# Ledger of designs, part 3: VH-VL binders against Rho GTPase-activating protein gacT (gacT)

Target 1, 189 residues: Rho GTPase-activating protein gacT (gacT), of Dictyostelium discoideum (Social amoeba) (q54nl0r163to351)
Amino acid sequence: VPLTQVPCRAGSNVPIIIEKLIDHIERTSLNSEGLFRIPGVDLTINQYIKLFDNGEDVDVSPIEPYTAAGLLKRFFRDLPVFVPQSINKRVVSLFIDEEGKKKPVDMEILSNLRVLVHQLPTVHFEVMQELTNLLGKLMSRSDQNKMTISNIAICLVPTLNCVPAIVTYSIQMHDFFYNEVFPQHHLYY

## First folded at step 11 (VH-VL)

Design sg8 (from sf2 with heavy chain V99I)
Fold by OpenDDE, look of step 11:
Structure sg8 (fold): chain C 189 residues (1-189), chain A 121 residues (1-121), chain B 110 residues (1-110)
Amino acid sequence: as target 1 above (189 residues)
Amino acid sequence: QVQLVESGGGVVQPGRSLRLSCAASGFTFSSYSMYWVRQAPGKGLEWVAYISWDGSDKYYADSVKGRFTISRDNSKNTLYLQMNSLRTEDTAVYYCARIDEYEIGYYFDLWGQGTLVTVSS
Amino acid sequence: QSALTQPASVSGSPGQSITISCTGTSSDVGSYNYVSWYQQHPGKAPKLMIYDVSNRPSGVSNRFSGSKSGNTASLTISGLQSEDEADYYCSSYTDDYTWVFGGGTKLTVL
């Protein structure tokens, strides 16, 4: 099911399941070592997915940390598209020259990356914002949970099927990407 | 100009240790996650070890876990593989390869020429 | 961490088109679009030919193309040339946050 078709609460563009899981993880799981890396219980994850697919009102409160994280990952992995490939390609073009060589990263490149991130569809953009906010909080506790930016990236970027820069900079420069004054959000399609 | 150069390979007896190095040049070494990938003679490629761009994360294939240690010195643009308790099955050409896991994408876009490690008694 | 399945060998005449398959599982090829292909000539290091299933790096001939369906990725080489004779390896990201390689395919140009 496309992200835009997933049920949202009134006044929010973020799907209910994502809001619930992010909230739950933030409250209960940020100190869990290897969160998003250590797998949860597949059977439980599958059960919850089925419930969500059936449109049921799901209580995520009883889900243990790794299963909750796993469920969130599974949700994203099952999306047909989270970051459009056209955006991924454009992002890569920011960092790579015509000869295929990596450019020195500067604020111009990052500013352009920000623009591209803001060209995500509204729901996708807001989900990315909330997810990377959560991941930033997770990262801030890496001394305990061992979820460094690199560990987070290897665990989550493939799940989102996007160019790493979109996620890594969204996490590490979250304010720049999401909280600073920026022109109106553009819809990609 | 952009290249990886492995060194340190040679012939050793089982149980011995060997340390490989991979010298990076022509690019910002600290921006890339580094991998060791080996290839036994006449065989395919096998992932051996991983170290993140900042060195904070390390992971190993089960076949070498507990025996090999990957490390890096970003100030020297060098990747290392400490191989202890070597076995005959560790005989292979060892490649270092990079992945820009931070920015660009998940593929090995640069490989070294490889260094041969032969473990035999 | 099981190897991806590739045919041991394929062959073709100059000018022909050949395809090399790479079959994985739902834990790697089937779940992720991080499939890459590498060309390896004898005594040489692997060279990236395709990344992210179907993208070509700069400098790689447009004769090389990639695709994926289900758990199987494919490398197609059109207009086969003698210089294409090499070993080809597929690779994929896995659920274990690692990389798995195919067993390799020897391409012979007849």
Scores: ipSAE 0.894, ipTM 0.937, lowest interface PAE 0.5, mean pLDDT 94
Fold by ESMFold2, fold request of step 12:
Structure sg8 (fold): chain C 189 residues (1-189), chain A 121 residues (1-121), chain B 110 residues (1-110)
Amino acid sequence: as target 1 above (189 residues)
Amino acid sequence: QVQLVESGGGVVQPGRSLRLSCAASGFTFSSYSMYWVRQAPGKGLEWVAYISWDGSDKYYADSVKGRFTISRDNSKNTLYLQMNSLRTEDTAVYYCARIDEYEIGYYFDLWGQGTLVTVSS
Amino acid sequence: QSALTQPASVSGSPGQSITISCTGTSSDVGSYNYVSWYQQHPGKAPKLMIYDVSNRPSGVSNRFSGSKSGNTASLTISGLQSEDEADYYCSSYTDDYTWVFGGGTKLTVL
C-alpha cells in the first residue's frame, strides 16, 4: 500500500500505525541492546502485518521490543516507495561529481540536501521527521543499546530503500533539517 | 589516483597465521567502511569481514569467526586482516573493498587488485 | 553464506544482446533495491557495472542495463563486444545486514 493511503487520525499526516509503533518503541525499548539489529519473532510480525492489512484496530502495547522494531522495519521494507526516485537521484548528484568521485561535504551540500528532504510529499516528510527523531534518541543511548550511527546505517537505514545521506544526516543534524526555517522549507500546500 | 592495494599474502601451512594489509590512497579513508572479500580459485566471491568507517563496529562471516580479526588505522589509511588458525579452505585471493553506507549507498565502488593466500601442507 | 542463483554461463555473438539473471528471495533481491552487478576479467579485480538495480556509474557504457522483477534481477548487455567477455556477479543487501553474491556467470563472446 502507498504510504499516502495508510490511515491517519483526523488532523494528522502521520499514519496511525507509525505513530503507535514509534510511541511504543520510544516508551519501552530505547535501552534494549541491539534494537533494530536483533530480529523479532517472525510469526508475530506476520500476524500483525495481516491485522494491519485487514484494517483492524491494532493494539501494539503487548509487543516486545525486538518484535516492535522488526515490525516497523518490515513496514518500511514493504512500502512501494518511501523516497521518490527523483529525489534519490538528485541527492546522489550532491555527493558525486561528474567524474564519479565523492565530493568533500560542506554546508553548501548539506543545505541543498535539506532542500531536497523538504520536497518530500507531506506524509513522507513528517514520517521521516518522526523516524529520524526516534533514531536520534536511540543513538544518544548507544552506550547501553549498542546502536551507534554505524549500526543504524547498516541495519536499519537500508530498510528505507533510499540514499542513506537523507536519513543519516537527518538523524545527526535533526534541528538543521527539521526545526530551522529557510526559504525553501516544506510547504504544506 | 584513488586506489586500494592489498599486501601480505603468501603460502603458509595449516594452523599458521598471516596478516594482510590494504593501503588506501587518493580519497578520505575514514569516510568509508571496509570489507574483506575473498575468492577461492575458480570460485565466486564471499564476504569475510566488515569494519565501520570509525572502527566502532566489526562483523565476520561464520566461516571465519573467532579466527580472523579486522582492524584499521585511519591515521595511516590502512586496513588489516589478522588471519589465525588458517585452514586449506581459506585459500583464496583476498580483496579489500570500500562502501559508504553513511552517505552514498550499499555497493562496493572500489576494489583492490587482491593478494593471494595459499594454505597448503 | 547463501548465494544468489545465476546461470553458470551465457554466450552470444558480437552485436547481439544477452541477459544474465540473478535470482534471490524476499529476504534480499525481492525486498531491497540494493542490487549490484560486477564484471571481472580473468586475473583482475571486480568492477562495478550497475548499482541500485539499474544505475550506471560514470564511465560504464550505456550498453549495460539492469532491471528487477520480483525476486529476480537482470543484467542486459546490448551490442555485445569481445571486451565484454568476463565473469559477472550480482550482489544484494540481505535481511542479515550484509551482502550476498551470486555464484557468477561466465559470458563468452562467440
Scores: ipSAE 0.714, ipTM 0.875, lowest interface PAE 1.1, mean pLDDT 90
Fold by OpenDDE, fold request of step 12:
Structure sg8 (fold): chain C 189 residues (1-189), chain A 121 residues (1-121), chain B 110 residues (1-110)
Amino acid sequence: as target 1 above (189 residues)
Amino acid sequence: QVQLVESGGGVVQPGRSLRLSCAASGFTFSSYSMYWVRQAPGKGLEWVAYISWDGSDKYYADSVKGRFTISRDNSKNTLYLQMNSLRTEDTAVYYCARIDEYEIGYYFDLWGQGTLVTVSS
Amino acid sequence: QSALTQPASVSGSPGQSITISCTGTSSDVGSYNYVSWYQQHPGKAPKLMIYDVSNRPSGVSNRFSGSKSGNTASLTISGLQSEDEADYYCSSYTDDYTWVFGGGTKLTVL
């Protein structure tokens, strides 16, 4: 099921399953070592997927940390498209020259990356914002949970099927990507 | 000139130790996660060890866990593999390879020429 | 993790088109679009030919193409040339956050 067709609450563009799981993980699981890396219980994950697929009002409060994280990853992995390939290709083109050589990263490249992130469909953009906000909070506790930016990236980027820069910079420069106002010239990209 | 150059290979007896190096040039070494991949004579490729771009994370194949240690010195643009308690089955050409896991994508876009490690009694 | 399954060898005549299969599981090829292909000539290092299932790096001939269906990825080489004779390896990201390689396929140009 496309992300835009997943049920949302009134007044929100973020699917209910994402809101519930992010809230639950944020409140209960951020200190768990290896969160999103250590696997959860597959049977439980499958049970909750069925409940959400049936449109049931699901209580996620009983889910232990690794299973909750696993459920969230499973949701994204099963999406047909989270980041459109057209955006992925354009993002890569920011970092690679015509000869295939990587460019030195500067604020111009990052500003252009920000523009591309904002070109995601509305629901996709808001979900990315919430997810990377969660992952930023997770990263901030890496001394305890051992989930560094590199560890988070290797666990989540393949699940999202996107260019790493979209996720890594969204996490590490979250305010720049999602809270700062674009200058007028960026609105024309 | 973007390249990786392995060194340190040779012939060693079982139980001995060997240290491999991989010198990077022509690119920003600290931006890439680095891997060791080995290939036994006449066999396929096998992932051996991983170290993140900033060195904060390290992972190993089960076959070498507890015996091999991967490390890097970004100031010297060098990757290392300390191999202890070597076994005959560790005989292989050892390649270093890079992945831009931070920005670009998950694939090995650059490989060294490899260095041969032969473990024999 | 078990290696991806490739045919031991394939052959073709110059100008022909050949396909090399790479069969994994739902824990690797079937679940992720992070399949890459590498060409290796005797005594040489592997060279990236395809990444992310179907993308070609700069400088790689458009005779090389990649695809995936289910748990099987495929490398197709069209207009076969003598220089294409080499070993080919597929690789995939896995649920264990590591990389797995295929057993390799020896391509002979007749």
Scores: ipSAE 0.922, ipTM 0.954, lowest interface PAE 0.4, mean pLDDT 95
Fold by OpenDDE, fold request of step 12:
Structure sg8 (fold): chain C 189 residues (1-189), chain A 121 residues (1-121), chain B 110 residues (1-110)
Amino acid sequence: as target 1 above (189 residues)
Amino acid sequence: QVQLVESGGGVVQPGRSLRLSCAASGFTFSSYSMYWVRQAPGKGLEWVAYISWDGSDKYYADSVKGRFTISRDNSKNTLYLQMNSLRTEDTAVYYCARIDEYEIGYYFDLWGQGTLVTVSS
Amino acid sequence: QSALTQPASVSGSPGQSITISCTGTSSDVGSYNYVSWYQQHPGKAPKLMIYDVSNRPSGVSNRFSGSKSGNTASLTISGLQSEDEADYYCSSYTDDYTWVFGGGTKLTVL
């Protein structure tokens, strides 16, 4: 099921399942070592997927940390498209020159990346914002949970089927990408 | 020129240790996660060890866990593999390879030419 | 993790098209679009030919193409040339957050 067809609450563009799981994980699981890396219980994940698929009002409060994280990953993995390939290709083009060589990363490239992230469909953009906000909070506690930016990336980027830069910079420069206004004096990609 | 060059291979007896090096040049070494991948004679490729671009994360194949240690010195543009308690089945050409896991994509876009490690009595 | 399954060998005449299959599971090829193909000539290092199932790096001939269906990825080489004779390996991201390789396929150009 496309992301835009997943049920949302009134006044929100973020699917209910995402809101519930992100809230639950944020409140209960941020200190869990290896969150999103250590697997949860597949049987439980499958049970909850069925509940959500049936449109039931699901209580996620009983879900233990690793299963909750696993459920969230499963949701994204099963999406037909989260980041459009057109966006992925354009993002790569920001970092690679005409000879295929990687360019030094500067604020111009990052500013253009920001523009591309904002070109995501509305629901996709808001979901990315919420997800990377959660992952930023997770990363901030890496001394305890061992989920560094590299560990988060290797666990989540393939699941989201996107260019790493979209996720890594969204996490590490979250305010710049999602909370700051665009400078009027800048020319963007 | 962008390249990786492995060194340190040789013939060693079982139970002994060996340290491999991989020298990077022509690119920003600290921007890439690094891997060791080995290939036994006449066999396929096998992932051995991983280290993130900043060295914060390390992972190993079950076959070498507890015996091998991967490390890197970004100031020297060098990747290392400390191999202890070597076994005959560790005999292989050892390749270092890079992945830009932070920005570009998850694939091995650059390989070294490899260094041969032979473990025999 | 178990290796991806490839045919041990394939052959073709110059100018022909050949396909090499790479069969995995729902824990790797079937679930992720992070399949790569590598060419290896005797005594040489592997070379990236295809990444992310079907993308071709700069400098790689457009005779090489990749696809995926279900748990099976495929490498197709059109207009076969003598220089294409080599071993080919597929690789995939896995649920274990690591990489698995295929057993390799020896391509002979007749």
Scores: ipSAE 0.924, ipTM 0.954, lowest interface PAE 0.4, mean pLDDT 95

Design sg8 (from sf2 with heavy chain V99I)
Fold by ESMFold2, fold request of step 12:
Structure sg8 (fold): chain C 189 residues (1-189), chain A 121 residues (1-121), chain B 110 residues (1-110)
Amino acid sequence: as target 1 above (189 residues)
Amino acid sequence: QVQLVESGGGVVQPGRSLRLSCAASGFTFSSYSMYWVRQAPGKGLEWVAYISWDGSDKYYADSVKGRFTISRDNSKNTLYLQMNSLRTEDTAVYYCARIDEYEIGYYFDLWGQGTLVTVSS
Amino acid sequence: QSALTQPASVSGSPGQSITISCTGTSSDVGSYNYVSWYQQHPGKAPKLMIYDVSNRPSGVSNRFSGSKSGNTASLTISGLQSEDEADYYCSSYTDDYTWVFGGGTKLTVL
C-alpha cells in the first residue's frame, strides 16, 4: 500500500501505525540494548501486521521493545516507495561528481540536501521527520543502548530503501533540516 | 589514483597466523566503512569481516568469528585483517572493498586487486 | 553460507543481447533495492557495473542495464562485445544486516 493511503487520524499526516509505534518506543524502549538490531519475535510481528492490514484498532502497549522496533522496520521495508526515485537521484548528484568521485561535504551540499528533503510529499516528509526525531533520541542514548549512528546506518536505514544521506543527516542535524527557516531556492546558489 | 591495495598474503601451514593490510589512496578513507571479502579457488565471493568508518562497529562471518580480527588506522589510511588459527578452508584471494552507508548507499564501488592466502600442510 | 541463484553460464554472439538472472528470497532481493552486479575478468578484482537494481556508475556503458521483479534481479547486456566475456556476480543486502552474493555466471562471447 502506498504511504499516502495508510490511515491517519483526522488532521494528521502521520499514519496511525507509525504514530502508535513511535510513541510506544519512545516511552518504553530507548534504553534497550541493540534496539532495531536485535530481532523481535517474528510470529508476533506477523500477527500485528495482519491486525493493522485489516484496519483493526490495535493496542500496541503490550508489545516488548524488540518486537515493536521490528514491526516499525517491517512497515518501512514493505512500502512500495518511501523516497521517490527522482529525489534519490538528485541527492546522489549532490555527493558524487561527474567522474563518480565523492565530493567533500560542506554546508552548501547540506543546504541543498535540506531543500531536497523538503520536496518530499507531505505525508512522506512528516513521517521522515518523526522517524528521524525518534532515531536522534535513540542515538543520544547510545552509551546504554549501543545504537551508534554507524549501527543505525547498517541495520535500520536500509529498510527505507533510499539514499542514506537523506536519513543520516536528518538524524544528526535534525533542527537544521526540520526546524530552521531557510530559502527554498538555495539550489540556485 | 583512487585505489585499494592489499598485501600480506602467502603460503602458511594450518594453525599459523597471517596479517593482511589494505592501503587506501586517493580518497578520504575515514568516510568509508570497509569489508574483507574472500574468494576460494574456483568459488564465488564470501563476506568475511566488516568495520565501520570510525572503527566503532565490527562484525564477522560465522566461519571466522573468534579467529579473525578486523581493524583500521584512519591516520595511516590502512585496513587490517589479523587471521589466527588458519585452516585449509581459509585458502582464498582476500579483497578489501569500501562502502559508504552514511551518505551514498549499500554497494561496493571500489575493490582492491586481492592478496592470495594459501593454507596447506 | 547462503547464495543467490545464478545460472552457471550463459553465451551469446557479438551484437546480441543476453540476460543473467539472480534469484533470492523475500529476505534479500525481494525486500531490498540494494541489488548490485559485479564483473570480474580472470585474475582481476570485481568491478561494479550496476547498483541499486538499475543504476550505472559513471564510466559503465549504457549497454548494461538492470531490473528486478519479485525475488529475481536481472542484468542485461546489449550489443555483446568480446570484452564482456567475464564472470558476473550479483549481490543483495539481507535481513541479517549483511550481503549475500550469487554463485556467479560465466559469460562466453561466441
Scores: ipSAE 0.730, ipTM 0.874, lowest interface PAE 1.0, mean pLDDT 90
Fold by ESMFold2, fold request of step 12:
Structure sg8 (fold): chain C 189 residues (1-189), chain A 121 residues (1-121), chain B 110 residues (1-110)
Amino acid sequence: as target 1 above (189 residues)
Amino acid sequence: QVQLVESGGGVVQPGRSLRLSCAASGFTFSSYSMYWVRQAPGKGLEWVAYISWDGSDKYYADSVKGRFTISRDNSKNTLYLQMNSLRTEDTAVYYCARIDEYEIGYYFDLWGQGTLVTVSS
Amino acid sequence: QSALTQPASVSGSPGQSITISCTGTSSDVGSYNYVSWYQQHPGKAPKLMIYDVSNRPSGVSNRFSGSKSGNTASLTISGLQSEDEADYYCSSYTDDYTWVFGGGTKLTVL
């Protein structure tokens, strides 16, 4: 189903399943070695997917770390669209010149990328903000969990089916992308 | 010009070792993760080894774990593959290929011409 | 390694349109939009023709197009020319965080 059709709590633009899973992972799982790389239990993932699909009020607290991470990945993997292809193509144009060469990255390119991130539909934008905030916390504990930015980029970011710069820079420069105010900020949509 | 050039292939007996090199030019080598991909004669492509752009992460196909070691020297713009305990099933053309999973995407936009490794008695 | 399924060969006359199929599973082509196509002339390096299912890199003719439906990706070459005679390989990202490639398709221009 489209992300905009997934149930949210009243007054929220973040789907209930995502809120519950991110909160659970943040509180219980950030020190787990190989989180998001080591697979969870498929049968348990499938069971929880059915419960959420039926609209049930699901208790996620019993879910072990790797299965919770796997469930979150499965949610994004199965979305029809998370980042619109029109935005993906415009992001590529920021990093690749007309001759097909990669541009040196500077703050002008990153500011333009930030503008494109803020043009996401509201639900998509807020989900990206919460996800990349969680991943920033995961990366900050990479000495323990071994989830460096390179591991995140190869094993988790592809689940989102988008140009990786949208996610990797949002993780590493979260304040610039989400907390700094600028003229094209999503607050003004 | 932007290119990758492999070297170090040859004919060796089973159990021997070879070291492959891949020289990069015309681009910022340290911005790209690298793969070795091989192609046995008349067969398809098979990934062999991965190394991240800064060398911090390495992964291997099951068929080569414990025998092959990938490495890079970003100051020399060079990728390496140390192949120990070679077997006849390792006979292939070995390509190096680049990927930028940090910024651009999940595809190989540049390949070397390949170097042939033949393992036979 | 499993291979994506491609026909061993396809052929067409100059000016015709041909399509090469690439069939995987829900663990690769079915779930990821990171499907690429590579052209390889004899003795040459593979060349990227299509990435992300349907995108052309700079310098690739608009005669080449890509699409995907379910577990099957397709490369279509319109206005077939003799220079298009080559081997074509598809690839996909997989649930195991690795790549899988097709076995290759020999395109013959009659």
Scores: ipSAE 0.744, ipTM 0.882, lowest interface PAE 0.9, mean pLDDT 90

